# Ledger of designs, part 3: VHH binders against GTPase activating protein homolog 4 (mgp4)

Target 1, 192 residues: GTPase activating protein homolog 4 (mgp4), of Dictyostelium discoideum (Social amoeba) (q54qf4r322to513)
Amino acid sequence: IPIEEIMFKQKSKFPNLDIPYILVLLVNLIKKLDNGMGMKTEGIFRIPGHTSEVNALKKLINEQGEYQFPPDLYSIHPIASLLKLWLREMPQPLIPNYVYDKSLECQSIEEFIVFFKFLPASNQKIITYLAGFLNELVQPDNVVTSKMNLDNVAMVFAPSFLRCDSQDMILANVDREKTLVKLIIEGYLKLS

## First folded at step 4 (VHH)

Design p25 (from a07 with E105S G106D; framework vhh_8cml_1)
Fold by ESMFold2-Fast, scan of step 4:
Structure p25 (fold): chain B 192 residues (1-192), chain A 121 residues (1-121)
Amino acid sequence: as target 1 above (192 residues)
Amino acid sequence: EVQLVESGGGLVQPGGSLRLSCAASGFTFSDYAMGWFRQAPGQEREFVALISWSGGSTDYSDSAKGRFTISRDNAKNTVYLQMNSLKPEDTGVYFCAASRDYYTSDLYDYWGQGTQVTVSS
């Protein structure tokens, strides 16, 4: 469903939350799981959750809603996988398709900030929230154990931020998409 | 140029075995998860097996568990599917696919042309 519809539906329960609750739920679970060591899990976001566990979790959320989610039943990898999957399955990706080509032209944080200011407000808020989480994820105290540095995280998250509509350009654009995600993560403090 | 080229398909009797190979070129193979999918005539493409970028994690469909084994050789840019105890319902075109994020078939980044597997007496 569209972001606007998700935000409208959650308004009564979370009136002061300006991003989808599912994102806050999954990010907080990642931080809390394994006695607070979730973000230090080796290969986090790269090592997949079992397909059956991810599908079961997705079905639970679709049928019972995020508010009925039993987080303590699942390990880190299915939760991390679901976060990326939920973003990939949005009707419009976080970097909307209508500005896909323009987004890939960004080569610096300054150029990205100019581009970013023209995105819809809802997309800006979600990107800022995720950028903060990912910026934390790639800090040295997490990377020493996770082995997931900035390049690794940008690679695995690029499909969650962008969606290439041309089959012949998917692999040709990988480095450019990775560059944009790196700019999002590194530019976090300048996102407002 | 990016390519995924499948091989090893063929005709086999029920209970037989086949080993499929997928040779990858044009991208950094070790950065991608690799999956196998299949499609029977008139049916949707279904998930069969999957292997993580390092080879440290694998997952299988319920129909493949215990019979099929996925593996990869990052030095050779190749992924394999060893199929044992083949059944007539395993008949279909088998596709190799690459993904930075591999949760469903519609989210894979690149696909090969497929190789035909026929299990018939």
Scores: ipSAE 0.000, ipTM 0.334, lowest interface PAE 10.7, mean pLDDT 83

Design p26 (from a07 with G106E; framework vhh_8cml_1)
Fold by ESMFold2-Fast, scan of step 4:
Structure p26 (fold): chain B 192 residues (1-192), chain A 121 residues (1-121)
Amino acid sequence: as target 1 above (192 residues)
Amino acid sequence: EVQLVESGGGLVQPGGSLRLSCAASGFTFSDYAMGWFRQAPGQEREFVALISWSGGSTDYSDSAKGRFTISRDNAKNTVYLQMNSLKPEDTGVYFCAASRDYYTEELYDYWGQGTQVTVSS
């Protein structure tokens, strides 16, 4: 389902929420899990959740759109995996294909902002929200335990922000995608 | 150029063992998770095993757990699959793959050409 359709369907229940509820749910759960230590989990977003657990979570979301997940049902890794996977499975990536090449040419957050402001409003809001969360995730207090620094997080989240539609360019563009996501995470305050 | 090259396949009797190797070149190997997949004649490709970038985490399919061991040597840019107690149903082409995000086969960035494993008497 497209973002615009998700936003339309949730408007009556969450009129003040301008991003998909599922993103807020999963981010808040990550922060709350393990007595508030979720973001300090070693290898968070890098160590995969089991496929069966991720699929079970997806089924709960599909059957109960506003379901609040109990922390005791699932570990941090399946929840983190679901967040990345939900973004990857969007019909159109957060950074749309039509600006993919321009995005990879950016060498600063200021260059990215030039066209970021012309992206659909929903994409801008989701990117800004995620960049803020990921910036919090890579702070030293979290990294000392998680071992997931800015480079690690940018690498594992790049496929959730961008989708290379050229099979022969996928591996060649990996470092460029990572560099862009690093700029977005570091410069998130400039996105608003 | 970027390459993943599998080796070590062959013909083995039920109960036997094989060790598959996958040599990677042309990218920063230690930044990627590595996985093994297989495809039997007339069947869909299926997940077998995966190992994280550092080697600190591994996961296996139910059919592989207890019989197969995935490992890697980042200094040699190589990932291995040690297969013990082989059964006829393990027959297939085995592929190695590299990914930054390894939840499903569709999310793997690069695939090798495969190596044939045949388990028969």
Scores: ipSAE 0.000, ipTM 0.216, lowest interface PAE 12.9, mean pLDDT 82

Design p27 (from a07 with G106S; framework vhh_8cml_1)
Fold by ESMFold2-Fast, scan of step 4:
Structure p27 (fold): chain B 192 residues (1-192), chain A 121 residues (1-121)
Amino acid sequence: as target 1 above (192 residues)
Amino acid sequence: EVQLVESGGGLVQPGGSLRLSCAASGFTFSDYAMGWFRQAPGQEREFVALISWSGGSTDYSDSAKGRFTISRDNAKNTVYLQMNSLKPEDTGVYFCAASRDYYTESLYDYWGQGTQVTVSS
């Protein structure tokens, strides 16, 4: 469903939240899991959760409005996988398809900020929230254990931010998409 | 130029074995998860097996589990599928695919052209 519909549906329960609650829930679980060591998990966002566990979590989210998960499903890889999958399954990607080519022209944080301000307000808020989380994820204290540096995180998250409609251009555009995601993460403090 | 080239397909009797290979070029192979998919005549492509970028994690469809083994050699930019105890139901075109993420066929970044596997008497 569209972002606007998600925000409308959650308004009664989360009136002060201006991004989808599911994103806040999954990010907070990643930070809290393993006694606060979730973000330090080796291969986080790269090692997949088992398909059956990801599907079980997805089913619980779709069937219940309260987003409570059984403790057996509170493990880092399925939660991290679900975050990426939820973003990838959005009807429109966070960088909308109609500006895909223009997004790949950004070569600096300054150019990205100019581009960013023309995105829909809802997309800007979600991107800013995720950029903050990913900026934290790639700090040295996390990377020494996770082995997921800025390049690794940008690579695995690019499909969660962008969707290439041309099959012939997917691999040709990989480095350009990675560059954009790196600009998002590095430019986080300037997205206000 | 980016390429995924499958080989090793052929005709085998039920109960036989085949080893498929997929040679990759034109991208940083070790950054990608690799999957095998198959398509029988008149059907949609279905997942068979996947292996993480490092080879540290694998997953299989229910039909492949216990019979097929996926492996990779990052030094040779090659992924393999060892298929044992083949059944007529395994007949189809086998595709290798590269992905930065693993969860749906439509999100795989690149696909090879496929290699035919036929299991019949």
Scores: ipSAE 0.000, ipTM 0.242, lowest interface PAE 12.2, mean pLDDT 83

Design p28 (from a07 with E105W; framework vhh_8cml_1)
Fold by ESMFold2-Fast, scan of step 4:
Structure p28 (fold): chain B 192 residues (1-192), chain A 121 residues (1-121)
Amino acid sequence: as target 1 above (192 residues)
Amino acid sequence: EVQLVESGGGLVQPGGSLRLSCAASGFTFSDYAMGWFRQAPGQEREFVALISWSGGSTDYSDSAKGRFTISRDNAKNTVYLQMNSLKPEDTGVYFCAASRDYYTWGLYDYWGQGTQVTVSS
């Protein structure tokens, strides 16, 4: 469902939260799991969670807090997979389709910041939140164990930020999409 | 003061049945998800069953599916675990737990002291 409808529905439970609670929930689970070592999990976001576990978590999350999830029932990989899937399945991607081509013209952090300020406020808030998480994820103390550096993370997250509407251009734009996500992650402190 | 008190444990033969109860006090029971966990000597605590705030959703470990049933009575502040077709590997101390963490689901805020279940001839 649209982001505005999600935000409206969550107001009674999370009145001071300016982004969808599901994103905060999944990010916090990733940080908390394995005694706080979740972000250090080898292949995090690259190794897929089992389809049955991802579908079970998706059903649980859609029920919005009525069914409490014990983190020890699930490994990090299904939770990480669900985060990517939830973003990929949004009605409009984080970089809206109507500015897809324009986003791929950005060649520097400075150019991306100019582009970013023209996005809807809700998209800016979510992108800033995710950029902060991903910037933390790619720090050396996490990468030494996870083996997931900036290039790796940008590649696996590109489909969660952008959606190519042209089937003919999907493969041709893979590197351009990766470059944009790298700019988002590296430019996090300037997104404010 | 929050209290979770388990009861109903005991000695039973393989293939037998037991019904465990967990009486809760000191918090708004209907706002909490409730779980059952067990621990055998020298082993880590493992998940057994989970029931949502309203009782509308339940989940079970693979070893418990088809044999155990979790239920709750919010008017009596009690959660139950009906255990059928008991096996020797079900032996352990059974704990109930309560969780209300809205940002990280399944963080158990309160734990009982446990009740011993022994499956042996």
Scores: ipSAE 0.000, ipTM 0.133, lowest interface PAE 13.6, mean pLDDT 81

Design p29 (from a07 with E105P G106D; framework vhh_8cml_1)
Fold by ESMFold2-Fast, scan of step 4:
Structure p29 (fold): chain B 192 residues (1-192), chain A 121 residues (1-121)
Amino acid sequence: as target 1 above (192 residues)
Amino acid sequence: EVQLVESGGGLVQPGGSLRLSCAASGFTFSDYAMGWFRQAPGQEREFVALISWSGGSTDYSDSAKGRFTISRDNAKNTVYLQMNSLKPEDTGVYFCAASRDYYTPDLYDYWGQGTQVTVSS
């Protein structure tokens, strides 16, 4: 389902929200679960949730529109995995395919900010929201326990921000995609 | 050049064992999750097993639980699948795959060419 359709469908229930509700829900669950220690979970976003739990959560969202998950499915790893999957499965990635090559030319936060301002407004809002969350995730007080530093988070999130449309270039672009996501996270304060 | 090269496939009788290996090169192996998938003739690709970047977490399909063990050696850039108590329904081409996100077969970044496993008498 395209982002415009998601936003249209949620307008009656969440009229003041300018990003998909599911994104806000999953981020808030990560922050609040485990007595507020969710972001400190070792290997968060890298250690998998069980595929059966991720698929059960996905089914509740996609088939039933249910956003109140059963308590037995409130585990950090399945929820974190679902966040990455939901972004990865968007019809268009957050960095649209038509500007994929241009995005990889960014070598500094300043260059990224210039590039970023020309993205569609909806993409800018979602990227800014995620950048804020990921910037918080990689702070030292979280990393000491999670062991997920900026490089680790950028690597595991790159497929959620970008999609290489050429199989021949996937390897060549791995480091460049990671670099771009690092710029997004580091540059968060300049995005808003 | 990224390469994933599977080996260890072959013909085995029901109840037998095989150990598959996948040698990786061209990327930082220890940063990637590794999975094993299989495909029987006329069937869709099926998830078999996965192992996290560090080897600290593993998961298995229901058909593989209790019979198969996935492991990795990051010093050797190799992932393994030890298959015990093999059944005819385990027959198929086995693929290894590398991903930063390993829940869906279509989301894996790199794939090997596969190795044939045949379980028959």
Scores: ipSAE 0.000, ipTM 0.214, lowest interface PAE 13.3, mean pLDDT 83

Design p30 (from a07 with S99G; framework vhh_8cml_1)
Fold by ESMFold2-Fast, scan of step 4:
Structure p30 (fold): chain B 192 residues (1-192), chain A 121 residues (1-121)
Amino acid sequence: as target 1 above (192 residues)
Amino acid sequence: EVQLVESGGGLVQPGGSLRLSCAASGFTFSDYAMGWFRQAPGQEREFVALISWSGGSTDYSDSAKGRFTISRDNAKNTVYLQMNSLKPEDTGVYFCAAGRDYYTEGLYDYWGQGTQVTVSS
C-alpha cells in the first residue's frame, strides 16, 4: 500500500487525531518495548535491524486493516528503522522545501519559530511531537546506555525533517541540517 | 574538506583476490556508516557491502555474501573490502561512501571517485 493510502485510511479511522496514528504507534512501541528500556538500546536509530525484518514490518502495516499488531514479534532496531523510513517516505518533508534555505540560516530556535508559526498546522504538530520524543531520547539516563547523544540523534533524523531540493548542495548542507535539528530538539518547548 | 580516497583496484584473473581501501578525512569518521557500492557499464549503481558506525553490524549483497568481507578501522579513518573468489561479473567501478543512516542509500552523502576493478583472463 502506498503512503498516500495509509494516510487517508488513518484519517478515516482516527478523525480527531492531529498527527498520523502510525507515528504515535511506532513511538509508543519504542517506549514500551523491552519493559520500558527501548530508548536505552545501544545505537538506537543508528543500528538497523535486518532489512528483511524492516520490510516485513512495513508490509504487515501496509496490508493490515487495523492499526494493531503484536509488538512482541519485533525487536527495537527494526521498529526504530521503520519510524525513520516512514517519516522520510512522507509525500513532503516536515519542514517544507519553500522554507528550506531560510531554515538553514537560523542560528537560534527563536529565528526558526518565525517560519515555523506559518507552516501548516499538521506540520507544526508533527514536528513538535517528534522533537519532544527526541528530546526525551537524548536525556542522560538514556544516553549512558544508548550512546546516542544530541549530535548523533540530530544527524540520523535530519533527513526525516528536511530534504535538499538541490542535488549539488546535499554535501554542503549536511552540517547545517544537523545544526537546525539540534536547535529544534533542544528548544522543543518553545514550539508549542 | 571532506575526502574519500579509494585504492587497491586493478586487473585480476577469475578466482583471484583484491583488497580495496578507502581513506576518509574532513569529517568524524566514527559517526558514519560506511559502504561499498559498484557500477558496471550501462547498469544502475548497486550496494555491495555496508558496515555500521561501530563495526558491530555488516550487510552484504547476495552476490558478495561468502566471498567479500567489509571491515573498518576507526582509529585510522579507513574502511576495507576484502574480495575473494572474484568473477567476471564483479567487474565495475567500486565506490566508497559515508552515510548518516546504514539502511538508506540516499543518506550516503559523501562519495569517493571510485576505483576500477576488472576481472578478466
Scores: ipSAE 0.006, ipTM 0.265, lowest interface PAE 11.4, mean pLDDT 81

Design p31 (from a07 with S99D; framework vhh_8cml_1)
Fold by ESMFold2-Fast, scan of step 4:
Structure p31 (fold): chain B 192 residues (1-192), chain A 121 residues (1-121)
Amino acid sequence: as target 1 above (192 residues)
Amino acid sequence: EVQLVESGGGLVQPGGSLRLSCAASGFTFSDYAMGWFRQAPGQEREFVALISWSGGSTDYSDSAKGRFTISRDNAKNTVYLQMNSLKPEDTGVYFCAADRDYYTEGLYDYWGQGTQVTVSS
């Protein structure tokens, strides 16, 4: 369902939250699980969660309007997989399809910031939130154990930020999409 | 630095009332959900009550429903627990806790040192 509808539905429970609560929930679980070591998990966001666990977690969250579930219900990999999947399954990707080509023209953080300011406000807020999380994820303290540096994280998250609507350009744009996500992560502090 | 300081505990007779307070400092209080937990001697720490960062949503354990009320004052960086109809089984150390994720009990970011509540005849 569209972001606007998600935000409207959550308003009574989370009146001051300007991004979908599910994103906050999944990010917080990743940060806190495994005694606070979740972000240091080797291959985080690269190693897929078991499909049955991802589907069970997705079903539980969809059935429970308040996204309540036990702290230790699932391991890091299914939660990380669901975060990427939820973003990939949005009706419109975070970088809307109508500006896909324009986004790939950005060659610097400064150019991306100019582009970013013209995105819908809801998209800007979600991208800023995710950029902050991903910027934290790629810090040396996490990477030494996770083995997931900036390039690795940008590569695995590109399909969660962008959707190529041209069959003949999907493979050709892989590196360009990765470069854009790297700019988003590196430029985090300048997005607010 | 982050600090949560509980107060208001004490000795009370069964059927009595107490109001606990938790003063927060060192973080943006209005961005955090606040919860109350308790631990009796020889028992595990258990959830009591939770309030969202705005105060618009509250949650209670089955043992607390109808007897306890959680509230907050974001201008004073304080969360409260009003406890009525106290029972001997409510005896324990009461802790306040802060977390941005108020639906995953046990994964709270910050904890206070606790305040003792004793319900005895």
Scores: ipSAE 0.000, ipTM 0.144, lowest interface PAE 13.6, mean pLDDT 82

Design p33 (from a07 with Y108F; framework vhh_8cml_1)
Fold by ESMFold2-Fast, scan of step 4:
Structure p33 (fold): chain B 192 residues (1-192), chain A 121 residues (1-121)
Amino acid sequence: as target 1 above (192 residues)
Amino acid sequence: EVQLVESGGGLVQPGGSLRLSCAASGFTFSDYAMGWFRQAPGQEREFVALISWSGGSTDYSDSAKGRFTISRDNAKNTVYLQMNSLKPEDTGVYFCAASRDYYTEGLFDYWGQGTQVTVSS
């Protein structure tokens, strides 16, 4: 499994880190940029970074253990785009395809927690980490300037958590996927 | 307690050389990128040089490129800045900084107190 492979490769340099380092790197960059105002950036995660800048960042990060970002690539939108893209490009999405339909049956935080406990441990850890970040992102202090409330963030992050492989169901499942991501964000403190 | 302690500053003639050292303690040095920054009298702090956690990658400001070399010794928890062909405009307080995930000045987590470099006759 690719997550496990990433974790094996990073353990010599980050032995105490139980999630992929790239996620910590990108989240921390978002939090620190613009003197700590990164999460307040209008349209964060909605406004895409330029493809060339996202690809340049991706190449730098794909170097094993070397994360040297030139200053010209330090801006919120490319970094935010890369975070979503990296999650989307995982061989299996965070909510694995084999439980996709079951995940969309969750209608409450309690139902999601029951579902969540049956996911692989690595997926649970990554989801918990991201839920914490996204829960912080949607606080009123950030939303007043970012204009990215819980519904907005859940919508733009759904493709990073789930992958709908049925062309006929993509439109029908949009609201259901958004609902699941909202449960993940709102239920953050109960994930562990 | 996290500490970064700079040394090696002093007074030199134009065209001279200095080697700055920064000794780190209180964190896992080999997990952090290390940088050198400087602040000239009456100016804002500016980037000088950066080295990755492993030493495999380095970057320099345009003013430092070709004259300065950043290096590190992870066994000694120390980062160095070798400064050659020094100019009066290199005068300033030189700061060592550590960052786990970051590259620019505003994203560095730990800072030293600085060491004075003066280039004059």
Scores: ipSAE 0.000, ipTM 0.122, lowest interface PAE 16.4, mean pLDDT 81

Design p34 (from a07 with D109E; framework vhh_8cml_1)
Fold by ESMFold2-Fast, scan of step 4:
Order: C-alpha cells, then structure tokens, then sequence
Structure p34 (fold): chain B 192 residues (1-192), chain A 121 residues (1-121)
C-alpha cells in the first residue's frame, strides 16, 4: 500500500503524526525491549527473527487498526526484521526510482540534499526519521555489544532505502548503495 | 566474477537423505547471509532455509523444520543443506542465494543455477 494511503487511513487515529505509525511503533519497541537494551542486541538487523514470528506480526499490521501485538511476539530480531521488510515491500522505495542513478552518483550528503528537498514530503520525513534512528543505533555505546557498526548497518538497510530496477546492475551497485546509505546516516542532521 | 555453484542433488527414495553444497566465489562470503530456495515444476519459487553471516542464527520453512539442517563453512566459502526424511513433495530444483538481508526472495543479490532433487521410487 502507498505511503499516501497509509497516512490517509491513520489520520483519524493519529492526526498529528506525519509518518506511518507502524514505523514509530517498531522503533519504540526496539528501544524499550530487553529492559531498554534492544539497540545493544548482538547482530541487530543482521540476525533474523523466525519467519513464522515475522509473518504473524505482518498479519496483525495488515489488519486495519490492529497495532497491538501479543507479548510472545515482542522480541528484538522479529521486530527488527519486520522493520526492514516493511520498508522493502512498499510499492515505491523510500528513495524513488526516478532519482536512483543520481543518488548513487552522490559523493557527499550536500549533493544528495540538492534533490532530496524536492522528494515527496512523506518520503523526506521517513528518510530523516530512519536516518536519525540508525545514527543513534551506530553510536559507540551500542556498537560495543551489538557489533553492528555504520558499515554493517548501511549494508543491511540499503535494500530498505533503494531498489535497483536492472537485474544486470544489482552486483555493480551493491557497494554504491551502501556508500549512499552511509552518507545519509552520517549526515542525517543536514536532512532537516 | 560472482558465482554460486550448487551440487549434491539426485534421485532418492522417500525417507532417504541428501546433502546439498553451494560453493561461492567472487564476493566476501562471510559478509552475506545464505539461503536455500526450491522450485517444483509449475510452481513458484519458495523459501526453504537460511543462515546468518556468522552461522549464529538459522531459520526454516514449516515444511523443512525438523527435517533439514542448514550450515556453513566460511573458511571454504560453502553453505550446506542436509535433507533428511525426504518426501515426494520435496522434489524440485534447489537454489542457493546470497543476501545482505535475510528474509525476502527479492532481497537476495546472487543466485546459483540450481541442482535437481527428485524423491521417487
């Protein structure tokens, strides 16, 4: 379902929220779970949750107005996996295909900002929100236990930000996509 | 060049076992999650099993759970699928795949050519 439709459907329940509620919910669960140690979980976003648990969470979210999960589904790896997967399965990627090539040519966050400010407002807000969360995730206090540094996080999240339309270019663009996401995470304060 | 080469497929009787191997080259194997997928004639490709970059975490489809075991040897750039208690429903072409992310078929960056598994008498 497109971002605009998600925002329309949630406005009656969350009129002052300008990003999809499910993203806020999943990020907050990651921060609060395991006695506030969720972001310090070793291999967070790299180690998968069980497929059955991720699918159960997806089913609950796909039901309109269902955002409360059974306590047995509250664990770090399924929630982290669902966050990436939900972004990846959106009809349009966060960084739209029409700016894909221009994005991969960026060598600095300033070059990215030139066209970022002309993206749909919802895309800008979600990218800024996620970049801020991922910047927090890669701070030294978290990395010492998680072992997920900036390079690792950028690699596992690149498919959640961008989608390569050309099958023969996927291999060539892997490192370029990672480099772009690193710029976005590092430079997130300049996005707003 | 990037290559994933599957081997170990063949014909086996119901209740039998097979061990599949996938040899990887041309990328940093230890940075990637590895998965096994299968496709039966006239059906869509389906997930079978996956293993994290370090080998510290695994997951299986409901049909594979309790019968199949995925493992990897990062020193040999190889991922394995040990299949026990094979059923005719397990017949298909088995593919290995590599990904920066684990779960969705569409997130896998590299795919092998596949190896045929036939479970019949």
Amino acid sequence: as target 1 above (192 residues)
Amino acid sequence: EVQLVESGGGLVQPGGSLRLSCAASGFTFSDYAMGWFRQAPGQEREFVALISWSGGSTDYSDSAKGRFTISRDNAKNTVYLQMNSLKPEDTGVYFCAASRDYYTEGLYEYWGQGTQVTVSS
Scores: ipSAE 0.000, ipTM 0.230, lowest interface PAE 13.5, mean pLDDT 83

Design p36 (from a07 with F27R; framework vhh_8cml_1)
Fold by ESMFold2-Fast, scan of step 4:
Structure p36 (fold): chain B 192 residues (1-192), chain A 121 residues (1-121)
Amino acid sequence: as target 1 above (192 residues)
Amino acid sequence: EVQLVESGGGLVQPGGSLRLSCAASGRTFSDYAMGWFRQAPGQEREFVALISWSGGSTDYSDSAKGRFTISRDNAKNTVYLQMNSLKPEDTGVYFCAASRDYYTEGLYDYWGQGTQVTVSS
């Protein structure tokens, strides 16, 4: 469903939250799981969760709501997969399709910040939140065990930030999309 | 650019076996999760099996579990589907697909042309 509808539905339960609660829930679960070692899990966001477990999680959240999510039921990989899936299935990606080509022209953090200011406010808030999480994820103390450095994380998250509408260009734009996501992660402090 | 070419399809009797291959050309094959999908006559395309970029994780549809095995050889840029105990309902065009986003049932970045599998007496 659209972001505006999600935000309206969660208002009574989470009145002070200006991003979808599901994102906060999944990020906090990743940080909490395995006795606080979730972000240090080898191959996090790269190793997929089992399809059946991801689909069961998605069905449960759709039927029971985010506030009844059962954190003890699932391991890190299905939860990480669901975070990426939820972002990818948004009606409009975080970098809206109408500015896809323009976004790939950004070659520096400064250029991205100028571009970023013209995105819808809701997209800016979600991107800022995710950039903070991903910036934390790629710190050396996590990477030594996870093996997921900035390049790895940017590559696996690119489809969650952007959606290429031309099938011919999907593979051609892989490196450009990765470069943009690296700018987002590295530039996190300047987005806030 | 990555191109995917399937092979190994054919006509087989119920209870028989087939091994499908998907040869990938281009860079970064080892960065992609690889999947097999099928489309039966008059049906929607459906998921069959998935293997992660490293080969360390696999997923299967309920109909494929216990009968089909997906594997990959990153040195040869090839993914395989070993199909045992084939049933008439396994008949369809089998497609190989590559995904860099590691999503198991959804957007795949590139698709092959497909190879026909017919299970009939």
Scores: ipSAE 0.000, ipTM 0.227, lowest interface PAE 12.5, mean pLDDT 81

Design p37 (from a07 with L50Y; framework vhh_8cml_1)
Fold by ESMFold2-Fast, scan of step 4:
Structure p37 (fold): chain B 192 residues (1-192), chain A 121 residues (1-121)
Amino acid sequence: as target 1 above (192 residues)
Amino acid sequence: EVQLVESGGGLVQPGGSLRLSCAASGFTFSDYAMGWFRQAPGQEREFVAYISWSGGSTDYSDSAKGRFTISRDNAKNTVYLQMNSLKPEDTGVYFCAASRDYYTEGLYDYWGQGTQVTVSS
């Protein structure tokens, strides 16, 4: 569903939250699971969760009630997979299709910030939230165990931020999409 | 140039075996997850098998589990699908695909042209 509809539906339960609750929930699960070692899991966001586990977790989250997730019930990989999948399945990607080509022209944090300020306010808030999480994820104390450095995270998250509608350009644009995601992550503190 | 080229398809009798190969060029193969998909005449393309960038994780459709094995050789830029105990319902064009999206049912970035597999007596 559209972001505006998601925000409307969650307003009664989370009136002060200005981003989709599911993103906060999944990020918090990643940080808390495995006794706080979730972000240090080798291959996090790169190793996929099994489809059956992702679907079971999706059902649990979509139920009207709140659930407790004991640390030993789910591996980190299905949760990480669901976060990426939820973003990719949005009707409009976080970097809207109408500015896709323009986004790939950014070559510095300063250029990205100028571009970023013209995105819809809701997209800016979600991107800022995710940028903060990913900036934390790529810190050396996580990377030494996860093996997921800035380049690796940018590669696996690019499809969650951007959608290339031209099949003949998908592979040609991979490095440019990675560059944009790196700018998002590295530029986090300047996104305000 | 970027290419995925499938080979190894053919005609085989029920209960037989085939090994499909997919040779990749023009990109850093070891950074990509690889999948096999198939399409029978008049039907939608369906997922068959998945292998992660390192080869450390694999996944299979219910119809492929126990019969098919996916593997890769990153030094040779090749992914393989070993198909055993073949059944007539396995007939179709088999495609390999490369993905930055490491979710097994997600969108794949690049597709080969396919290789025909026919299982008939």
Scores: ipSAE 0.024, ipTM 0.464, lowest interface PAE 7.0, mean pLDDT 83

